# Miniprotein binders against q6w4x9r395to579: the designs that were tried, part 90

Target 1, 185 residues: q6w4x9r395to579
Amino acid sequence: GHCSLEGGSFVTTFDARPYRFHGTCTYILLQSPQLPEDGALMAVYDKSGVSHSETSLVAVVYLSRQDKIVISQDEVVTNNGEAKWLPYKTRNITVFRQTSTHLQMATSFGLELVVQLRPIFQAYVTVGPQFRGQTRGLCGNFNGDTTDDFTTSMGIAEGTASLFVDSWRAGNCPAALERETDPCS
Below, E stands for the ipSAE of ESMFold2; O stands for the ipSAE of OpenDDE; V2 stands for 0.75 times the mean of E and O plus 0.25 times the DockQ between their complexes.

## First folded at step 9 (miniprotein)

Design ea16
Fold by ESMFold2-Fast, scan of step 9:
Structure ea16 (fold): chain B 185 residues (1-185), chain A 82 residues (1-82)
Amino acid sequence: as target 1 above (185 residues)
Amino acid sequence: STTRLRIEFRDISEEQAKKVELIIRYEAEKSGVDVEFEYHDGRLTVEARGSPEAIEWFLYIVRIRLWFELPDVTIYVIKVES
């Protein structure tokens, strides 16, 4: 399955449900028992441009008992707070430059992340079939049914993206606002 | 139904305890969990009460945030009862 974080604040879930939100926080993007050592993928959003402008993805984080890998829009890759030169390889994870504008994080456990650095910071998450029905977070539950893709951290299916997104916050930050289409953007 | 959770943090400074309290109060409010704190002699004790689902998510998200923001702090789960 495939999940995308594009155009600043647009998300398409593993079950292909699109939504948009406005928020400045770290969010749980993907949690699954299929991730080793209690791993989680997280997405960091912040304000883009001048005050009152849209929010956008600024970093992606893979966190486990052993690793805290941060890939930021500034093209810096760190693990456990230390800057790493690419290609960077651990036992199960390799981070490398796929093209002049794209980084890739490949894993041995069925998770792949591609990050576009320019012109807009964006992320693309691919998971193997072993993750089917076993994911939760902003990318949805990967069960083949889009009607319950907004299942919150409390296990409640919501009708709106804002309540869903707010439940996956991982930081002391303001509640996300549901972003409707801006006629001028 | 109501689940009760008791957790401890040991050999932590007052500064560390304040940061832990900030994280826990924020996540408790967001999850609908009631919390009470006691700090004595380098030990922070937290009593939490909420639904089973709320306590499960609360404990998970607190653990994740501590790993990310305060990696030198260890959480000890003392008691869980429903």
Scores: ipSAE 0.198, ipTM 0.651, lowest interface PAE 4.6, mean pLDDT 83

Design ea17 (at its last look DockQ between E and O 0.05; V2 from the best seeds 0.00; counts 0 for: pae E 9.9 > 1.5, placed apart)
Fold by OpenDDE base, look of step 10:
Structure ea17 (fold): chain B 185 residues (1-185), chain A 82 residues (1-82)
Amino acid sequence: as target 1 above (185 residues)
Amino acid sequence: STTRLRIEFRDISEEQAKKVELIIRYEAEKSGVDVEFEYHDGRLTVEARGSPEAIEWFLYIVRIRLWWELPDVTIYVIKVES
């Protein structure tokens, strides 16, 4: 399954359902029992302009009981709060520079993350087949059905992206908005 | 059915306890979980009640939030009753 966060506000789920939202919070992208130690992949969005529609992805975070890895445009920060030189390795996770503009987080448990640093901060999540039907979050449930991707954290199917996205907040933040805006704005 | 969850925070300051309470109350309300708090002499006890699914989510998100916002605070899951 492939999930993408592109253009500052666009998301494509594992089931290839596209949607967009504008929010300034941390959201759970991927939660799964296949992730060890209650692991979760999260996305941090922030304001990129003055309007509500000017939001962008600013960081991707993998968080578990064992690890905290924050990938931002300028640095990779681990659980000790210090920026790390790459490659960075833990027991099950390796973060390394893939290209001049791309970082990759590789894992031993079937999760892969590629982050484009420039010119636009974007993220691409790949999970193995063992994750089928066992994922939750903004990336959907990876069951081959796009119609139920907007399932909230409480297992309720939503018709709008805003309510769906808000259910996956990992902080006290304003409500997300669903607007049709130019992704290049 | 209803599930009961008890969690504790030990060696926690009153200030930290207040922060924990705010976070937990927010997530509890959002997940449809009822919570009660008791703080005494550096120990915060939280009793939570809700559906099995709600409690599962509640515990998960609380762990994530607290680890993120209060990394020096340790969570002890004492009891889960279904």
Scores: ipSAE 0.300, ipTM 0.678, lowest interface PAE 1.6, mean pLDDT 91
Fold by ESMFold2, look of step 10:
Structure ea17 (fold): chain B 185 residues (1-185), chain A 82 residues (1-82)
Amino acid sequence: as target 1 above (185 residues)
Amino acid sequence: STTRLRIEFRDISEEQAKKVELIIRYEAEKSGVDVEFEYHDGRLTVEARGSPEAIEWFLYIVRIRLWWELPDVTIYVIKVES
């Protein structure tokens, strides 16, 4: 199965359903029991242009009990906050420079991630057949049916991409000003 | 330097609350987050304290585990305070 994050926040799900959204948050791309140690793949989007609605991918994060691997648009790869030289290997994950413009994260558990660094930051997620029907998040549920790919984090199928995407928001979503200006926070 | 998180689970049985509590205690210990529980009349309230980074990671991993292990239990995030 293939899921892509391209251009100005375009996504194509594992079931080949395309959509676009505008957001400046961390989103859950993929959750699955096939990922070890409660793993999830996340995407970080930020403002990218002159238009206030323009957003783009700035980092991809693999998070589990063992690892928090961040691949950022500044080409720095970190694990649990420490910058790593490539190739970088854990027990079941290897991150390496595939080409002058692409990084790859290969795993022993059927997840592959290819990140295009230039000319723009894009990501391509590939999962093995064992993930079929076993995924949730922005990449959809990989069940062969595009009509329920907009299933929210609460399990509700939505008709619009924005409601679906908003349900998968995680991390960095609360505004810093609300915490700084609320004396009771 | 310290973030407080309050979450609730509503309309859950005492048996469900015990399962939730076990998951949360495990993940809190691994995340360096202190937790306290209160169960009353179908409502489980959890108060969590830790660094901002630890609390954010803790909440994410708890959501993942509950999604897969206890899908019929809904988590309500009530407040996040520094």
Scores: ipSAE 0.006, ipTM 0.220, lowest interface PAE 9.9, mean pLDDT 79
Fold by ESMFold2-Fast, scan of step 9:
Structure ea17 (fold): chain B 185 residues (1-185), chain A 82 residues (1-82)
Amino acid sequence: as target 1 above (185 residues)
Amino acid sequence: STTRLRIEFRDISEEQAKKVELIIRYEAEKSGVDVEFEYHDGRLTVEARGSPEAIEWFLYIVRIRLWWELPDVTIYVIKVES
């Protein structure tokens, strides 16, 4: 399955449900028992100066008991500090430059991340079939049914994106404001 | 049924304990988890009560937030009982 974070604040879930939100926080993008060592993929959103979006993706973070990888437009930070050279390789994860404008994080556990650095910071998440029905977070539950894609961290299916997004905050942040609930893209 | 969780933080400063408490109170409120705190001589003890699902998410998100925001603080899970 594929999940995308595009155009500053647009998200398309693994079940292909598009939505948009306005928020400045770190959010759980993907949590699953399939991620080793209590891992999480997270997305950091902050104020943007780009186009019509008031907030934009500024970093993607993979965290576990074992690994820390922060990918931003300007740097890659790991357990060892800033990675001056790529590829960066651990037992299960490799971060490398795919193109002059794209980085890729490949894993041994069925998760792949591609990050576009320019002109707009964007992220693309791919998960293998073992993740089906076993994901939680902004990318949805990957169960083949878009009607319950706004399932919160407490297992409640919401009708709007704002409460769904707020449940996935990983920070003492203000509530997200749902914007452009009917995206035209 | 109700799950009970006891976690500890050891050899932490009063400033670190305050930051941990802010994170835990915030996540407890969001998860519908009840928490009680005791700080004594560099040890912060937290007792949490909630549904099994709420405690599972609470512990997970607290761990993630601590690894992200307070990487020098270690969480010790002392007891989980349902």
Scores: ipSAE 0.612, ipTM 0.839, lowest interface PAE 1.5, mean pLDDT 85
ESMFold2 (binder alone), look of step 10: mean pLDDT 90; pTM 0.893

Design ea18
Fold by ESMFold2-Fast, scan of step 9:
Structure ea18 (fold): chain B 185 residues (1-185), chain A 82 residues (1-82)
Amino acid sequence: as target 1 above (185 residues)
Amino acid sequence: STTRLRIEFRDISEEQAKKVELIIRYEAEKSGVDVEFEYHDGRLTVEARGSPWAIEWFLYIVRIRLWYELPDVTIYVIKVES
């Protein structure tokens, strides 16, 4: 299955449900028992420009007991806080430059990540069939049914994206809904 | 039904304990989990109560955030009772 993070804050789930949000936080993008060492893929969103309502993807993080791989919009790749030259290889993960504008993280466990660096920072997540029905996070549950793609971290299927997205926050961040409804006064 | 969770941290400074408490209080409020803290002699004990589902997500997200934000902090004990 394929999940995309495009145009700053636009997401398409593994079951092809599109949505947008206006949160600035680190979010769980993908969690699955198929990821080794309690792994998780996370997405970092921050403000762009001078507008408080603007939200854009600024980094993608793969975190496990062994690795903390950060790929940022400034084209820096780190693992456990140390900058790495590409191609960078571990036992199960390889990060390399796929094209002049794209980086790829390939894994031995059925996860592939492609990051577009220019003209806009964007990410594309591909998972193998072993992940079917075994994912949770912003990319959805990959069960072939779009009606429950907004399943929150508490297992509740929501009709709107805001509660769904807020449930997947991984940071001491204000809720996206609070920013949308708060007047600038 | 109510699930109880006990987490113990050891060899943790007062400053580190405050940072852990901020993360745990935030995630507890977000997940509808009730938490109590005790800090004594480099040991931080956290007791949490909530639904089985709330406790499962709470424990997962706390561990992920600690790995990400406080990599020098070690969880010594995790006990779950339903």
Scores: ipSAE 0.447, ipTM 0.778, lowest interface PAE 2.2, mean pLDDT 84

Design ea19
Fold by ESMFold2-Fast, scan of step 9:
Structure ea19 (fold): chain B 185 residues (1-185), chain A 82 residues (1-82)
Amino acid sequence: as target 1 above (185 residues)
Amino acid sequence: STTRLRIEFRDISEEQAKKVELIIRYEAEKSGVDVEFEYHDGRLTVEARGSPYAIEWFLYIVRIRLWYELPDVTIYVIKVES
């Protein structure tokens, strides 16, 4: 299955359901029992440099009991807070430069991530067939049915993307409805 | 029935305990989980109660947030199903 994070704030789930959201937090992109050591793939969003009303992807994080791999829009790769030269290899993960504008994270457990660095930071997630019906997060549940792709962290299928996205927050960030409308108003 | 979960943190400072409590209170409210805290002599004990689904998600997201934000904090978990 394939999930994409494109154009700054657009997401297409593993079941091919497109949606858009605004957010300035870290979100669970993919969680699955198929990920080793209770791992998670996460996406970090922040204010767009072009428009203050828009947000965009600024980093992708793979987090587990052993690793905290961060790939940022600044083309820096860290693990557990330390900058790494590419190619960077652990027991089950290799991060390398695929092209002048793309980085790839390959794993031994059926997850692959490709990050486009320029002209806009974007991410593409590929998972093997063992993940079918076994995923949750912003990329959806990979069950072949788009009608329940907005299933929240509490197992509730929502009709709107905003409640769905908010449920997958994994950081100390305010909810969209809690943000001030205009600091000058 | 409801599930009960006990989490213990050991050898943590008061400042670390305050940060852990903030994370846990936030995730508990979001998940519909009830929590109680006790801090004494470097040990923080958390007792959580909720549906089995809520407790499973709560424990997962708390661990993820702690690994992400407070990697130096060590946890111990005791889970009781009822």
Scores: ipSAE 0.500, ipTM 0.783, lowest interface PAE 1.9, mean pLDDT 82

Design ea2
Fold by ESMFold2-Fast, scan of step 9:
Structure ea2 (fold): chain B 185 residues (1-185), chain A 82 residues (1-82)
Amino acid sequence: as target 1 above (185 residues)
Amino acid sequence: STTRLRIEFRDISEEQAKKVELIIRYEAEYSGVDVEFEYHDGRLTVEARGSPEAIEWFLYIVRIRLWYELPDVTIYVIKVES
């Protein structure tokens, strides 16, 4: 399965459902029993200068009991708050420069992350077949049915993205609602 | 079940071949993959054997380390048989 975070604020789920949102928070992209040590993949969004969205992706985080790997748009990679030289390897995870504009995080447990650094910070998530029907978060539930891709953290299937996205906030940030009109600034 | 992997490098110097071998030996050990090397006239051939999961991880990490640490080295062929 493939999930993408593109153009600052656009997401395509593992079941290929596209949506967009406006938010300035850390959001859970992927939680699964298949991730070791209570692992989760998260995305950090902040205010953007990009005209198509008021917010954009600024960092991707992999968090487990052992690791807090942060890959940021300024090309800094940290683990547990300490900057790391690439390639950076742990027992199950390797972070390295795939091309002059892309970083990759490879894992032994069926998760792959590719981050585009330039011209726009974007992320691409690939998961193996063992994750099918066992994912939660912004990337959807990977069950082959797009009608329930907006399943909230409370297990409710929504018809719109706003409540879905807000349910996957990983912090005490303000809610981002579709009904908060995008003021002409 | 076991998977077999063949990687071939061409137009590679003896110095480059030694560096490739070090990277491959290191990653084979930690992936649980068995490797054999043959070097002849600028051609380095690597034969690897392991479980499908081990070979997939091994190939993935080897390709990336080669790209990052030896950007002037090109893989000519990759063949996977299960």
Scores: ipSAE 0.000, ipTM 0.094, lowest interface PAE 19.5, mean pLDDT 74

Design ea20
Fold by ESMFold2-Fast, scan of step 9:
Structure ea20 (fold): chain B 185 residues (1-185), chain A 82 residues (1-82)
Amino acid sequence: as target 1 above (185 residues)
Amino acid sequence: STTRLRIEFRDISEEQAKKVELIIRYEAEKSGVDVEFEYHDGRLTVEARGSPDAIEWFLYIVRIRLWYELPDVTIYVIKVES
């Protein structure tokens, strides 16, 4: 399955449900028992534009007991706070430059991340079939049904994206704005 | 049903303990988990109680935030009781 984070604040879930939000926080993008060592993929959003009325993806983080891999819009890759030259390899993860404008994080456990650096920082998440029905976070539950893609961290299916997004905050952050949680807003 | 969780942080400064408490209080409130803190002799003990699902999520998100924001602190899960 495929999940995308595009155009600053648009998300399309693994079950192809699109939504938009306005928020400045680190969010759980993907958590699954299929990720080794209690791993999680996280997305960092911050203010963008002159008026700060919109928010954009600024970094993607893969975090586990062993690794804290940060891929930033500034084209810096760190692990556990230390800058890494590409290609960067661990036992199960390789980060490399796929094209002049794209980085890729390939893993041995069925997760792939492609990050577009220019002209707009964007991310694309691919997971193997073993993740089906076993994901949670901004990318949805990957169960083949879009009607429950806004299932919160407390297991409640919400009708609006703002409550869904807020449940996945991984920080002491402000709540997402309601008016920007719909893909047509 | 109600689940009880006891976790500890060891060899932690008062400043680190305050940062851990800030994270734990925020996540407890968000998850509907009740927490109690005891700090003594470099040891911060936290007792948490809530539904099984709330405690599972609370422990997970606290662990993730600590790895992300305070990588030098270690969480010890002492017991989980239902």
Scores: ipSAE 0.437, ipTM 0.768, lowest interface PAE 2.2, mean pLDDT 84

Design ea21
Fold by ESMFold2-Fast, scan of step 9:
Structure ea21 (fold): chain B 185 residues (1-185), chain A 82 residues (1-82)
Amino acid sequence: as target 1 above (185 residues)
Amino acid sequence: STTRLRIEFRDISEEQAKKVELIIRYEAEKSGVDVEFEYHDGRLTVEARGSPEAIDWFLYIVRIRLWYELPDVTIYVIKVES
């Protein structure tokens, strides 16, 4: 299955459902029991451009008990807070420069990430068939049915992207919480 | 259908404990989980109560956020009941 994070704040799920959201936070992009050691793939969004009303992807994070791999829009790759020169290899993960504008993270457990660094920071997630029906997060549930792609962290299928996205936040993001509390905003 | 969760942190500074509490309070409110905190002698204990589904998500997201934001903080014990 293929999930994409493109054009700043556009997402296409594994079941090919497109959506856009507003939010500046770290989000769970993919969680699955198929990921080793309670691993998660996360996406970091922040404000972009002169008009600070737009949101853009600024980093992708692979986190597990052993690794905290961050690939950022400034073209720095870190693991556990330390900058790494590419190619960077661990037992199950290799990060390398695929082209002058793209990085790739390959794994032994059926997850692949390609990050476009220039001209716009974008990410592409590929998962093997073992992940079918076993994914959660912004990329959806990968069950072949787009009608339940907005399943929240509590297991509830929503009709709109906003509640779905908010449920996958992995950060104390006061701006979004304050907006939800304000009845006019 | 109420699940109880106890998390214990040891050798944690007061500053670290405050940051852990901020993360846990935020995720508890978001998940519909009730939390209580106790800090004594460098030990922080958290007791959480909620539905099994809420506690499952709450524990997962708290662990992920602690690994990400507070890498020097270690969970000493996790107990889940009923």
Scores: ipSAE 0.528, ipTM 0.801, lowest interface PAE 1.8, mean pLDDT 84

Design ea22
Fold by ESMFold2-Fast, scan of step 9:
Structure ea22 (fold): chain B 185 residues (1-185), chain A 82 residues (1-82)
Amino acid sequence: as target 1 above (185 residues)
Amino acid sequence: STTRLRIEFRDISEEQAKKVELIIRYEAEKSGVDVEFEYHDGRLTVEARGSPEAIYWFLYIVRIRLWYELPDVTIYVIKVES
């Protein structure tokens, strides 16, 4: 299955449900028992000064008990806080420059990530068939049914994206709406 | 039914304990989990209560956030009972 994070804050789930959100936080993009060592793929969203969208993707993180791989819009790749020269290889993960504007993270466990660095930071997630019905997070549950793609971290299927996205926050992010930061609102 | 979770952090500073508490309080509120804290002599003990689903998600997300934000802090799961 294929999930995309495009155009600043647009997401298309593994079951091809599109949505958009305006939150700024780190979010669980993909969690699955198929990921080794309690791993998770996360997406970091922040304010953008160069796009029409106030909210944009600024980094993608693969986190497990062993690794904290961060790929940022500044074209820096780190693992456990240390900058890495590409190609960078671990036992199960290889990060390399696929083109002048794209990085790829290939894994041995059926997860592939492609990151577009320019002109807009974007990410594309591909998972193998072993992940069917076993994914959770912003990319949806990969079960072939779009009606439950907005399943929250508590297992509740929502009709709208806002509560779904909010449930997958992985950070102390108290304000998501511009109105809530206005002292007079 | 209610699931009860006891977790512990050992040999942590008061500054680290405050950061851990901030993360745990935030995730507990979001997950509908009730938490109680005790800090004594470098040891922070947390008791959490909630539904089985809430406790499982709470423990997972707390671990993920600690690995991401406070990698030098180790979480010990002392007890889980329903």
Scores: ipSAE 0.530, ipTM 0.810, lowest interface PAE 1.7, mean pLDDT 85

Design ea23
Fold by ESMFold2-Fast, scan of step 9:
Structure ea23 (fold): chain B 185 residues (1-185), chain A 82 residues (1-82)
Amino acid sequence: as target 1 above (185 residues)
Amino acid sequence: STTRLRIEFRDISEEQAKKVELIIRYEAEKLGVDVEFEYHDGRLTVEARGSPEAIEWFLYIVRIRLWYELPDVTIYVIKVES
């Protein structure tokens, strides 16, 4: 399955449900028992320069008991707070420059991340079939049913994006902006 | 039903304990989890109560946030009881 984080705050879930939100926080993109060492993929959003109310992706984080890999829009890759030369390899993860404008994080456990650095910071998440029905977070539950793609961290299926997105916050953040809408609902 | 969770942080400073408390209080409020804190002699004890689903996510998100924001702090899970 494929999940995308494109431009401003556009998201398409693993089950292909598109939505948009406004928020300034770190959010859980993907949590699954299939991720080793209690791992999680997270996205950091902050205010964009063009509009004070509009937000954009500024970093993607893979976090586990052993690793804190941060890929930022400034084209810096760190693990556990230390800048790394590419290609960077750990036991199960390799981060490398795929093209002049794209970085890739490849893993041994069925997760792949591609980050577009320029002209606009964007991320693309790919998971193998072992993740089907076993994902949680902004990328949805990957169960083949789009009607429950807005399942919150409490396991409640919401009809709108606002409560869904807020439930996946991982930070002491300001309240999400009102009137978030699902573009296809 | 209500699940009770007891966790500890050991050998932490008062400054670290305050930061841990801010993280825990924020996540607990978001999830409707009730929390109580006790700090004594470098040990912070947290008692949390909530639904089983809330406590499961609470423990996960607290662990994730600590790894991300306070990597020098270790969480010890003492008891989970429903």
Scores: ipSAE 0.537, ipTM 0.807, lowest interface PAE 1.7, mean pLDDT 85

Design ea24
Fold by ESMFold2-Fast, scan of step 9:
Structure ea24 (fold): chain B 185 residues (1-185), chain A 82 residues (1-82)
Amino acid sequence: as target 1 above (185 residues)
Amino acid sequence: STTRLRIEFRDISEEQAKKVELIIRYEAEKAGVDVEFEYHDGRLTVEARGSPEMIEWFLYIVRIRLWYELPDVTIYVIKVES
């Protein structure tokens, strides 16, 4: 299944439900027992450069017991706070430049992330069939039914995106993340 | 049913303990989990009570937030009782 984060603030879930939200922190995109070492894929949002009422994606994070891989709009890739040259490979994860404007994170566990760096920072999440009905987060539950795609972290299906998004907030805002991952330390 | 969880943090400063408490209180309130804290000689102990499903989510999200925001802090799961 495919989930997209496009146009700064638009999301399309694995079951193809589109929505838009406003947010300025880190949110869980995808959590699943199919992810090793209690892993999670997360999205970092901040205010848009020219509009105080709009927010946009500024980084994507893969976090587990072993790894903290951050791919930011500034084209910097870090793992556990250390800047990495591409291609970067761990045992189960490879991050590489797919095209001049796109990075890809490929994994051995059925998760694939493609990040568009230019002209607009956007992300595309692909998961294998083993994830069907096994996902939680902003990308939805991947059960083939769009009516429950706004299921909160407490298991409640909401009719609107705002409570759904707030339930998946994982704290830590872009200012704190940029300070920790700044390659100019 | 009610699940009880005891977790511990060792060799942490008072400043680190306050940050951990803030994260845990926030996530506990959101998940409907009751928490109690004790800090003594560099050891922070947390007792949490809630439904089995919410305790499982609470522990997961606390681990994620600590790995993300306080990577130098280690969580020890001492006991889980239902």
Scores: ipSAE 0.444, ipTM 0.783, lowest interface PAE 2.3, mean pLDDT 83

Design ea25
Fold by ESMFold2-Fast, scan of step 9:
Structure ea25 (fold): chain B 185 residues (1-185), chain A 82 residues (1-82)
Amino acid sequence: as target 1 above (185 residues)
Amino acid sequence: STTRLRIEFRDISEEQAKKVELIIRWEAEKSGVDVEFEYHDGRLTVEARGSPEAIEWFLYIVRIRLWYELPDVTIYVIKVES
């Protein structure tokens, strides 16, 4: 399955449900029993313009007890706070330059991340079939049904993106703002 | 039903304890979990109460946030009781 974080504020889930949000926080992008040692893939959003509602992806983080791999829009890759030369390899994870504008993180456990660095910072998550019905986070539950893609961290299916996104915050952050319609009058 | 969780942090400074408490209070509020804290001799003890689903998520997200923000802090899960 494929999940994308594009255009600064747009997400398409594994079940192909599109949504957008505006917030400044680190969010759980993907959690699954298929990830080793309670690992998580996280997405960091920050202001891209002058207002809080203008936010965009600024970094993607793979976090476990042993690893804190950060790939940032500044084209820096760190693990546990130390900058790494590419290709960077651990036992189960390899980060390398796929093209002049793209980095890839490949894993032994069925997770693949491609990050576009230019012209706009974007991320693409691919998971193997073993993840089907076993994912949670911003990328949805990968169960083949888009109606429950807004399943919160408490296991509740929501009708709106805002409550869904807020449930996946991994930080002391304000609630995300919905900016689909702004007051014109 | 209500699940009860006891976790401890050992040999932590007062500064570390305050940061841990802020993370735990934030995640408890968001998860609908009730928490109480006890400080004694470098040990922070947290008692948490909530639904089984709330406690499972609360423990997971607290652990993730600690790894991310306070990697020098170790969480000890003492008791889980439903």
Scores: ipSAE 0.600, ipTM 0.823, lowest interface PAE 1.4, mean pLDDT 85

